VHH binders against Acetyl-coenzyme A thioesterase (ACOT12). Designs and how they scored, part 25

Target 1, 210 residues: Acetyl-coenzyme A thioesterase (ACOT12), of Homo sapiens (Human) (q8wyk0r340to549)
Amino acid sequence: CIHWDISKQASLSDSNVEALKKLAAKRGWEVTSTVEKIKIYTLEEHDVLSVWVEKHVGSPAHLAYRLLSDFTKRPLWDPHFVSCEVIDWVSEDDQLYHITCPILNDDKPKDLVVLVSRRKPLKDGNTYTVAVKSVILPSVPPSPQYIRSEIICAGFLIHAIDSNSCIVSYFNHMSASILPYFAGNLGGWSKSIEETAASCIQFLENPPDD
Key: E = the ipSAE of ESMFold2; O = the ipSAE of OpenDDE; V2 = 0.75 times the mean of E and O plus 0.25 times the DockQ between their complexes.

## First folded at step 20 (VHH; framework vhh_6qgx_2)

Design c25 (from z2 with S57N; at its last look DockQ between E and O 0.89; V2 from the best seeds 0.00; counts 0 for: pae E 2.3 > 2)
Fold by OpenDDE, look of step 20:
Structure c25 (fold): chain B 210 residues (1-210), chain A 124 residues (1-124)
Amino acid sequence: as target 1 above (210 residues)
Amino acid sequence: QVQLVESGGGLVQAGGSLRLSCAASGFTFSDYAMAWFRRAPGKEREFVAAISWRGSNTFYTDSVKGRFTISRDHAKNTVSLQMNSLRPEDTAVYYCAAMPRKSYYRYEEEYDYWGQGTRVTVSA
């Protein structure tokens, strides 16, 4: 986990984005599940499992980008999020969040401190990026109320298909410590991912009023 | 009752300076980030500057970077905008705005409270 350094906030944020791009660009992804508008890929590297969830979404890419980059909205569609509060702004497109999770098998719920970095497509590109990684923030130390968890590398790539639809790809570099976060066991893991993905699609296609 | 009251606007020559102030009341000041927006004649309201909840981070639109400084005083529940090296294109009504813990500061719709605005006119 990266120690947050305000003096290096720009480089850390850029690294966040690049890490996600690198993850997405990896070879060896295998199809694990296909259900309607959702396709799940996995990549196993040594003791690390990465997941790629592809979603076909009937929403403009720019809207999906705006909604997914606002992590305060994530509890509305992701059951793994109980709360997500803004800690601080790093830049216009980089934010620090404190996340709490539901109690699973542990006595205490998990929490996370994450950097979210969003980027619009480059001039010649059509992909929106929302990158997430855990950071160590001294102002938000671990609490006895929570088990501090970690996201190594995760996020969304959003590709416009047309003016009213896009492909939303979620990536997560899963560590052994994160797997239980998604499901109580490996057997329920895929189903849980599918359900979350479906919820995400519904959220994006039917965004709530603010 | 929530109130944001701007002051400090006026007529100034190009290259001059003004300091805008916004007095906040009716809400917990520390729970809100503060910002300045402006609306030039014939143009839409645009983001100018924002300051985070604790005042540790400030953000500016590109056209005012290096010239404008936003600050806040928690003891007085005020936010200020020091405007130096003013230009005719800075002519606008400037609005103070407050937002709770939202993700992004540039979106006008994320702000809950707005002042009535103070007019800044920069002559050539």
Scores: ipSAE 0.827, ipTM 0.924, lowest interface PAE 0.6, mean pLDDT 94
Fold by ESMFold2, look of step 20:
Structure c25 (fold): chain B 210 residues (1-210), chain A 124 residues (1-124)
Amino acid sequence: as target 1 above (210 residues)
Amino acid sequence: QVQLVESGGGLVQAGGSLRLSCAASGFTFSDYAMAWFRRAPGKEREFVAAISWRGSNTFYTDSVKGRFTISRDHAKNTVSLQMNSLRPEDTAVYYCAAMPRKSYYRYEEEYDYWGQGTRVTVSA
């Protein structure tokens, strides 16, 4: 987990984006589910599991980018997030958030401190990027109320198709501790992933007024 | 009743300075980020500067970096914009705005409260 250092904020933010692009470019992604508008891939590398959820969305790419990059809106569609609060602004397109998650199995709920970095397409490009990774921020230390958890590399790549539609790809690089649970509960995980992806599509196609 | 009241606008020669002030009332000032926007004749309203709810971070549009300084005073519930080395292209109506803790300070629609504006005219 990377220690937040204000003197290196541009470098840390750019590396956040590059890590997501590197994950998306890896070889060996394997399709494990295909349903209407939603395609799920997995990538197993020794002791790590990564997931790629591809969604076809009837919304302009720039609108999807704006909505998905604003993590204060994440709880409106993603049931894995209870709250997402801005800790501080790093730049126009890079922000620090504190995230809380729902309680599972009588354990304490988990929390996260993350850097979210977003980037519009380069000239002549068609891909928007929203990258997420955990950082260590001394001003927001772990508390007894939560189990401080870590996102290694996650986020969205949003590919414009035409003026009214896009493909939204969600990526998550997970630690080895998830592998046994995922394998042993494949049907439950796949259904949960599909339900979350469907909720995301509905949110992007029918955004709230605020 | 929420109010944002700007003051300090006027006519000044190029190269001069002005200090804008915005008095805030009717909400908990420390829960809100504050910003200045401006609207030049014939143009859309544009972002000028923002300051976080803690006051620890400030951000500026490129054309004003190094010339303008935003600050806030939590004891007086005011936000200020010190405008130095003024240029004719800085001529605009300047608006004070407030937003709750939201992700992106450049989105005009994320700001809940707006002042009526104060006019700044910079003569060549």
Scores: ipSAE 0.493, ipTM 0.796, lowest interface PAE 2.3, mean pLDDT 87
ESMFold2 (binder alone), look of step 20: mean pLDDT 88; pTM 0.906

Design c26 (from z2 with R101Y K102R; at its last look DockQ between E and O 0.01; V2 from the best seeds 0.00; counts 0 for: pae E 9.9 > 2, placed apart)
Fold by OpenDDE, look of step 20:
Structure c26 (fold): chain B 210 residues (1-210), chain A 124 residues (1-124)
Amino acid sequence: as target 1 above (210 residues)
Amino acid sequence: QVQLVESGGGLVQAGGSLRLSCAASGFTFSDYAMAWFRRAPGKEREFVAAISWRGSSTFYTDSVKGRFTISRDHAKNTVSLQMNSLRPEDTAVYYCAAMPYRSYYRYEEEYDYWGQGTRVTVSA
């Protein structure tokens, strides 16, 4: 996990974005499930399982980008998020969040401190990026109240298809700390992902009033 | 040096068939998703079809679904586009493209390498 340094916030944020792109570009992804507008891919590496969830969304890419980059909204559609609080606005496109997760198996709830870095397409490009990774922030140390979890690399790539639709690809390099949230066998895990994806699509296609 | 060389274009009557081929060299072919794009006269380049790096997944624009089939041969470092039931509106220069991502996207800016194109003309 990277130690946050405000003096290096630009490089850390760019690194966050690049890490997501590298994850997306990895070899070895295999189709795990295809259901309507949702396709799930998995990549097994040494002691790591990564997931890629592709969603066809009937919403403008720029709107999806705005909605997905605001992690305060994520609890509205992702059951794995209980709360997301902005810790700091590093820049217009980079934010630090404190996230809390639901309690599983009567354990303490997990929490995360994450850097969210969003980027619009370059020039006339059609790809939006929302990268996420855990950081160590001295102002938000681990607490006995929570089990501090870690996101190694995750986020969204949003590709505009046309003016009213886009493909939203979610990636997550699943660390051991968050794997328990996807309990069950592969089938059950896939079902959970599908449900979350469906919820995401619904949220994006029917966004709440701001 | 990276090269993508398209072939197989030509003149065909409506309802006819063509098979386009793209030979790739100068990069690790197996690590790239491959795609076909096309540019019709007076129009912008548009996505046609794509195939994942392993060939296990394909994607087509709606207008060519059921008529076009994309495939790849890793042994030969080639990607092909079988075009059946061709229509005048399919007339375009067809471009082969390579994307470093494992899966298909229809987004031009994600593709690193491009061929020079092969012309397909479908007469009424």
Scores: ipSAE 0.006, ipTM 0.300, lowest interface PAE 9.9, mean pLDDT 90
Fold by ESMFold2, look of step 20:
Structure c26 (fold): chain B 210 residues (1-210), chain A 124 residues (1-124)
Amino acid sequence: as target 1 above (210 residues)
Amino acid sequence: QVQLVESGGGLVQAGGSLRLSCAASGFTFSDYAMAWFRRAPGKEREFVAAISWRGSSTFYTDSVKGRFTISRDHAKNTVSLQMNSLRPEDTAVYYCAAMPYRSYYRYEEEYDYWGQGTRVTVSA
């Protein structure tokens, strides 16, 4: 987990984006589920499992990018997020957030401190990027009411198809410590992922007003 | 009732300085990020400067960077814009604006509350 250092803001933000792009560009992704507009892929590397959820969305890519990059709106569609509050601005396109999550099987809910970095496509490109990575921020230390958790590398790649549609790909680099759990309860994981993806599609196709 | 009231505008000679102030009331000031926008004659309103709700981060449009300083005072519920080395191109009506915890400070549509503006005229 990377310590936040204001003197290195630009390099930390660019590294966040590059880590997501490198994850997405890896070889060996295997499809494990295809349901309607949603495809789920996994990638196993040594003791690490990564997940890629691909969603076809009837919304312009730039709108999906605006909505998905604003994590204050994330709780409107993602049941894994209870609150997302901006801690501070890093740049026009890079922000620090404090995130809280619902209680699952623990005595305490989990929280996160993350850097969210977004990038528009290059001149001739069609891909928008929203990258998420946990950071250690001294002004927001772990508190007794939460279990401070970590996102290693996650985010969205949004590929424009035409003026009214896009493909939204969500990536998450998961820890090896959950591999035995995943193998024993794969059906529950897949259904939860599919339901979250469907909620995301509905949100992007029916966005709230300002 | 939310109110943002700007003050400190006026006529100043090029190279001079002005300090704008914005008094905020009707909301919890510490929960809002603050910004200054400006509208030059015949132009659309543009972003000038923003400060996060804690005051820990400040951002400026390129044309004012190094010359303008935004600051906030939580005890007085004010945000200020110190404008140094003023140029004729800085002539505009300056608006104070407030937004809740949102990410993208450059876009005026993200701001919930606006002042009436204060005129700054920089003579050649």
Scores: ipSAE 0.005, ipTM 0.379, lowest interface PAE 9.9, mean pLDDT 84
ESMFold2 (binder alone), look of step 20: mean pLDDT 88; pTM 0.905

## First folded at step 21 (VHH; framework vhh_6qgx_2)

Design d21 (from c24 with S57N; at its last read DockQ between E and O 0.93; V2 from the best seeds 0.83)
Fold by OpenDDE, fold request of step 24:
Structure d21 (fold): chain B 210 residues (1-210), chain A 124 residues (1-124)
Amino acid sequence: as target 1 above (210 residues)
Amino acid sequence: QVQLVESGGGLVQAGGSLRLSCAASGFTFSDYAMAWFRRAPGKEREFVAAINWRGSNTFYTDSVKGRFTISRDHAKNTVSLQMNSLRPEDTAVYYCAAMPRKSYYRYEEEYDYWGQGTRVTVSA
């Protein structure tokens, strides 16, 4: 996990974006599930499982970008998020968030401190990027109330199909510690991903009023 | 009743300086980030500067970087905009705005409270 340094905030933010792009560019993705507008891919590497969730969304790409880059809205559609609060602004397109998760198996809830970095497509590009990774922030140390969790590399790539539709791809480079859990219940895992993806699509196609 | 009252506007020559002030009341000042927007004649309102909730970070539109400084005083519930090296293109009505803990400071629609504005005119 990267230690946050305000003096390096620009480079850290750019690295966040590049890490997601590299993850997305990997080869060897295998189709795990196809359900309606949702396609799930997995990539197994040494001690690492990555997931790619492709969503066909009936919403403009720029709107999806606006909605997905605002992590304060994520609890509205992602059941894995209880709260997401802005810690601070890094730049116009980079933010620090504190995330809390639901309690699982009567254990302490998890929390995360993450850097979110969003980028619009370049002049000749068609892809919006929303990258997320955990950072160590001294001003928000671990608490006994939570189990501090980490996102190594995750985020969204949003591709415009036309003026009113887009493909939203979610990527997550998961830690090796999660592999045993998934190996024991792949069906349940896939179902959970499908449900989350469906809720995401619904959220994007029917955004709440600001 | 929520109120944002701007002051300090006026006529100034190019290269001159002005200090705008905004007095906030009717809400918990420390729970809000503060910003300045401006609307030039015939143009849409645009972001100028923002300061975060704690006052530890400031952000500026490119055209004012190095010339403008935003600051806030929690004891007085005020936000200020020091404007140096003013240019004719800085001529506008300047608005003070307050935003709760939201993700992005550039969007004017994210701000809950607005002042009535103070006019700044920079002559050539």
Scores: ipSAE 0.888, ipTM 0.951, lowest interface PAE 0.5, mean pLDDT 94
Fold by ESMFold2, last read:
Structure d21 (fold): chain B 210 residues (1-210), chain A 124 residues (1-124)
Amino acid sequence: as target 1 above (210 residues)
Amino acid sequence: QVQLVESGGGLVQAGGSLRLSCAASGFTFSDYAMAWFRRAPGKEREFVAAINWRGSNTFYTDSVKGRFTISRDHAKNTVSLQMNSLRPEDTAVYYCAAMPRKSYYRYEEEYDYWGQGTRVTVSA
């Protein structure tokens, strides 16, 4: 986990984006599910399992980027998020958020403190990036009400196809500590991923007036 | 009865300085980020500067970095824009705006409250 260092804000934000791009560029992704507009891939490495969920969306890429990069809107479609509040702005395209999650398996709810870094395509590129990783922020320490959790590397790559459609790829690099849970609950977890992806597609294709 | 009232505009020679002020009332000032936008004649309104709700971080469009300074005074409920080394292209109506804690400060539609504007004219 990365300690937030004000003197290194720009480099931490750029490394957030680079980590996501490196994860997406890895070899060895294997498809494990294909349903209509949704493909799910996994990548097993010695100490981690990573997931890639690819979605075909009937929405302009720039709109999907704006909606998905605004984490205050994440609870509108993702049931794994209860609240997502801005802690502070880091730059035009980099923000710190406090996230709370629902109670699972009768334990206390989890929370997160994350850096979200977004980037538009290079002049001749077609890829929008929304990268997420946890940071340690002394002004927002763990509290007794929550189990402080960690996102190592996650986010979206959004590839424009034409003026009204895009491919949205979600990536999540999971730690070894959750591998036993994933392995023992694959059927339920795969269906939950598919349902969350479908909810994301609906949200992007039917955005709120706000 | 929310009000944002700008003041301090006027005519100034290129290379000169001007300080704009915006008095805020009718809402909890410390819950809002503040920004300045400007509209040059015949152009769309553009972002100039923003300051977060705590006053701890400031953000500027590239063309004004190093010349303009945004600040806020929580005791007086005011936000200010100190404009130095003014250029003719800085000529515009300057608007004060307020946003609750939202993700992105450059989107005009995310700002809940707007002032009526104060005119700044920079002569060549």
Scores: ipSAE 0.707, ipTM 0.878, lowest interface PAE 1.2, mean pLDDT 88
ESMFold2, look of step 21: ipSAE 0.618; ipTM 0.852
ESMFold2 (binder alone), look of step 21: mean pLDDT 89; pTM 0.915
OpenDDE, look of step 21: ipSAE 0.832; ipTM 0.926
ESMFold2, look of step 23: ipSAE 0.650; ipTM 0.855
ESMFold2 (binder alone), look of step 23: mean pLDDT 89; pTM 0.914
OpenDDE, look of step 23: ipSAE 0.842; ipTM 0.931
ESMFold2, fold request of step 24: ipSAE 0.684, 0.671, 0.575; ipTM 0.868, 0.862, 0.832
ESMFold2 (binder alone), fold request of step 24: mean pLDDT 88, 89, 89; pTM 0.909, 0.910, 0.912
OpenDDE, fold request of step 24: ipSAE 0.888, 0.885; ipTM 0.952, 0.951
ESMFold2, last read: ipSAE 0.474, 0.704; ipTM 0.792, 0.875
ESMFold2 (binder alone), last read: mean pLDDT 89, 89, 89; pTM 0.913, 0.912, 0.912
OpenDDE, last read: ipSAE 0.878, 0.885, 0.886; ipTM 0.947, 0.950, 0.951

Design d22 (from c24 with A50T; at its last look DockQ between E and O 0.68; V2 from the best seeds 0.00; counts 0 for: pae E 2.1 > 2)
Fold by ESMFold2, look of step 21:
Structure d22 (fold): chain B 210 residues (1-210), chain A 124 residues (1-124)
Amino acid sequence: as target 1 above (210 residues)
Amino acid sequence: QVQLVESGGGLVQAGGSLRLSCAASGFTFSDYAMAWFRRAPGKEREFVATINWRGSSTFYTDSVKGRFTISRDHAKNTVSLQMNSLRPEDTAVYYCAAMPRKSYYRYEEEYDYWGQGTRVTVSA
């Protein structure tokens, strides 16, 4: 987990984006589920399980990007998130968030402090990026109310197909601290992932009014 | 009742300065980012400047960078826009707006509360 340092903001933000792209480019992803518009891949690396959820969405890529890069909207479709609050603006396209999660198994609820970095494609590209990584932020220290958890590398790659559709790929390279939150029986985990992906598709195709 | 009341508009010669103020009431001022938008005659309303809920981050549209300064005063629940080196193209009705803690601050649909505007006219 890295310490947030505003004097190195550009480097840390670019590294956040690069880490997500490298995760997506890894070899060895294996399909574990295919249902209609949703495909789930896993990648096992010693003590880490990474997940890739691929969704075909009937929404323009730029709209999906706008909706998914705004984490204040995440609780509207993702039941794993209770609240997402912007701590500060770092740049136009990089923000710090505090995230809280639901209680599981009578544990204290978990929280996260993350850097969210959003990027539009370069002129000739067609892929939007929303990268998420935990940071240590002294102004928001761990509190006794929550178990401070960590995201090593997660986010969305959004690939335009045509003017009205896109492929949304969610990646998560889990740490041991967050793995139990998304883990459980693998069959139950896959069902939860499929339900969350379906909710995401519905949200992107039928966004709430402003 | 939420109110945002702008003041400080008027007529000024090119190269001059004005300071706009916006008095906020009816909501928790420290929970909101504040912004200024403007609408020139015959044009759509456009983003000018924003300041986050703590006053720690400010952002400006390119055409006003270096000339305009946004600030906020939590004791008075006011946000201000100091406008220097004014140009005729800065002529517009200027609106104060408030947005919860969100990240897409250039988009007027993200703003919950709006003032009625104050007119600024910059003559050649």
Scores: ipSAE 0.547, ipTM 0.810, lowest interface PAE 2.1, mean pLDDT 88
Fold by OpenDDE, look of step 21:
Structure d22 (fold): chain B 210 residues (1-210), chain A 124 residues (1-124)
Amino acid sequence: as target 1 above (210 residues)
Amino acid sequence: QVQLVESGGGLVQAGGSLRLSCAASGFTFSDYAMAWFRRAPGKEREFVATINWRGSSTFYTDSVKGRFTISRDHAKNTVSLQMNSLRPEDTAVYYCAAMPRKSYYRYEEEYDYWGQGTRVTVSA
């Protein structure tokens, strides 16, 4: 996990975005599941499992971008999020968040401190990026109330198809430590991902009023 | 009753300075980020500057960077905008706005409270 340094915030934020792009550009993705508008891919590497969830969304790409880059809204559609609070603004397109998760198999809920970096497409481009990674922030130290968790590399790539639709791709680079859990319950895992993806699509196609 | 009351606007020559002030009341000031927006004649309202809820972070639109400084006083529940090296293109009605702790500060719709505005006119 990266120690946050405000003096290097630009480099850290850019690296966040580039890491996600590199993950997405990897070869060897295999289709694990296809259900309606949702396709799940997995990439298994040495001691690493990555997931790619592709969603066809009937919403403008720029709107999806705005909604997904605001992590305070993620608890509205992602059951793995209980709360998400803004810690601070790093820049116009980079934010620090404190996230809490529901209690699962552990006695304590998990929490995370993450950097979210969003980027609009380049000129004449059609891809939006929302990158996420955990950072160590001294102002938000681990608490006995939570198990501090980490996101190595995750985020969204949003590809505009037309003026009213887009492809939303979620990526997550997962550590080897979670592989045994998935190996033991692949069906449940896949179903959970599908449900979350469906919820995401619904949220994006029917956004709440701000 | 929530109120944001701007003051300090007026007529100034190019190259001059003004200090705008906004007095906030009716809400917990420390829970809100404060910002200044402006609307020039015939143009849409645009973001100028913001200061976070703690006062530890400030951001500016590019055209005012190095010339404008936003600050806040928690004891007085005020936010200020020091405007130096003013240009004719800075002529506008300036609005004070308050936003709770949200992700992004450039969206007008994220702000809960707005002042009535104070007019700044910069002559050539």
Scores: ipSAE 0.804, ipTM 0.913, lowest interface PAE 0.6, mean pLDDT 94
ESMFold2 (binder alone), look of step 21: mean pLDDT 87; pTM 0.900

Design d23 (from c24 with A35G; at its last look DockQ between E and O 0.92; V2 from the best seeds 0.00; counts 0 for: pae E 2.1 > 2)
Fold by OpenDDE, look of step 21:
Structure d23 (fold): chain B 210 residues (1-210), chain A 124 residues (1-124)
Amino acid sequence: as target 1 above (210 residues)
Amino acid sequence: QVQLVESGGGLVQAGGSLRLSCAASGFTFSDYAMGWFRRAPGKEREFVAAINWRGSSTFYTDSVKGRFTISRDHAKNTVSLQMNSLRPEDTAVYYCAAMPRKSYYRYEEEYDYWGQGTRVTVSA
């Protein structure tokens, strides 16, 4: 996990975005599931499992971008998020968040401190980026109330199809430590991903009022 | 009741300075980010500047960078906008606004409370 340094915020944020792009550009993705508007891909590498969730969304790409880049809204559609609070503004396109997760299996709930970096498409481009990674922030140290978790590399790529629709792709580079869990419960895992994806689509197509 | 009351507007010559002030009441000031927006004649309201809830971070629209400074006083529940090197294109009604601890400060729809505005006129 990277130590947050405000003096290096630009490079850290750019690195965040580039890491996601590199993950997305990897070869070897295999289709794991296809259900209606949702397609799930997995990439297994040495000691790493990555997931790619592709969603066809009936909403403008710019709107999806705005909604997904605001992580305070994520608890509204993602059951893995209990709360998400803004710690601070880094820039117009970079934010620090504190995230809490639901309690699982009588354990303490997990929390995360993450940097979210968003980027609009370049001129004549059609892809929006929302990159996420954990950072170490001294002002938000681990608490005995939570198990501090970590996102290595995750985020959204949003591709505009037309003026009213887009493809939302979620990526997550996951640790090998979770592989045994998925190997033993692939059906449940896939179903959970599908449900979350469906919820995301619904949220984006029917955004709540602010 | 929530109130945001702007003051400090007026007529000034190009190159001059003004200091706008906004007095906040009726809500927990320290829980909110504060912002300034402006509406020029015949134009839509646009973001000018924002300051976070702690006052440690400030952001500006490009056209005012280096000329405008936003600050806040927690003891007085006020937010200010020091405007230097004013230009005719800065002519507008300036609005003070309050936003809870949310992600993005540029969107006016994220702000819960608004002042009535104070008019700034910069003559050539």
Scores: ipSAE 0.783, ipTM 0.906, lowest interface PAE 0.7, mean pLDDT 93
Fold by ESMFold2, look of step 21:
Structure d23 (fold): chain B 210 residues (1-210), chain A 124 residues (1-124)
Amino acid sequence: as target 1 above (210 residues)
Amino acid sequence: QVQLVESGGGLVQAGGSLRLSCAASGFTFSDYAMGWFRRAPGKEREFVAAINWRGSSTFYTDSVKGRFTISRDHAKNTVSLQMNSLRPEDTAVYYCAAMPRKSYYRYEEEYDYWGQGTRVTVSA
């Protein structure tokens, strides 16, 4: 767990983005599902599982970037998010959020405190980045209402295809504690991932006003 | 019935100072971030400065950094913009705006409430 430190905010934000890019660039991703507009890949390293969901979206890349980087809109399409509240602005492109998740199996719901860092393509590039990782923020300590959880590395890489379409790749570096559940419940995980990806596509192709 | 009312605009010579004020009513002021935008003649409205809902963090467009200071007063429900070392390029109508807790302070469409504007003219 990394403590949020204002004096290191630029390096932490850049590290957040670089961690996502490194995850995406790893070798060994294996396809486990292909359904029309959606491909799902997994990468298993020791006791760590990572997931890559590739989505073909009929929407301009810059619009997908704006919508996906705004985590206050995440609950509109992602059923794993109940609320996403901005804790504070770090910069134009880096924000801190408090996230709550739905109750599952009558367990206490989980919450998260995350840094979301977004970056537009460099000159003559075509890739937008939205990176997410948990941080420890003293002003928002864990509370008894929730199980404070952790995102190690997650986010979106958005690749422009043309002016009206893009490929949205979602990555999530999952902890080893999920690995046995994933292997034993592959059909359930794959269907849930496919449904969430389809919801994401629908949201990006039919965004709400604003 | 939400109202944002700007005041403090006027004519000032280059190098001078001016303080804009915006009185807010009809909403819970402490739940909203506040921003200043400006529209120069013949130009689109552009972001100038923002302050978060607590008043703990402030943000500025590059051309005004070090010269302008945004602040808010929760007791009076006001937001202010202190403008120092004014330049002719700062000539514009300045608008006060309010947004709920949203992610990106530069997007004017994320601001729910807008004032009517106050004119600032910087001569010489």
Scores: ipSAE 0.537, ipTM 0.814, lowest interface PAE 2.1, mean pLDDT 88
ESMFold2 (binder alone), look of step 21: mean pLDDT 90; pTM 0.919

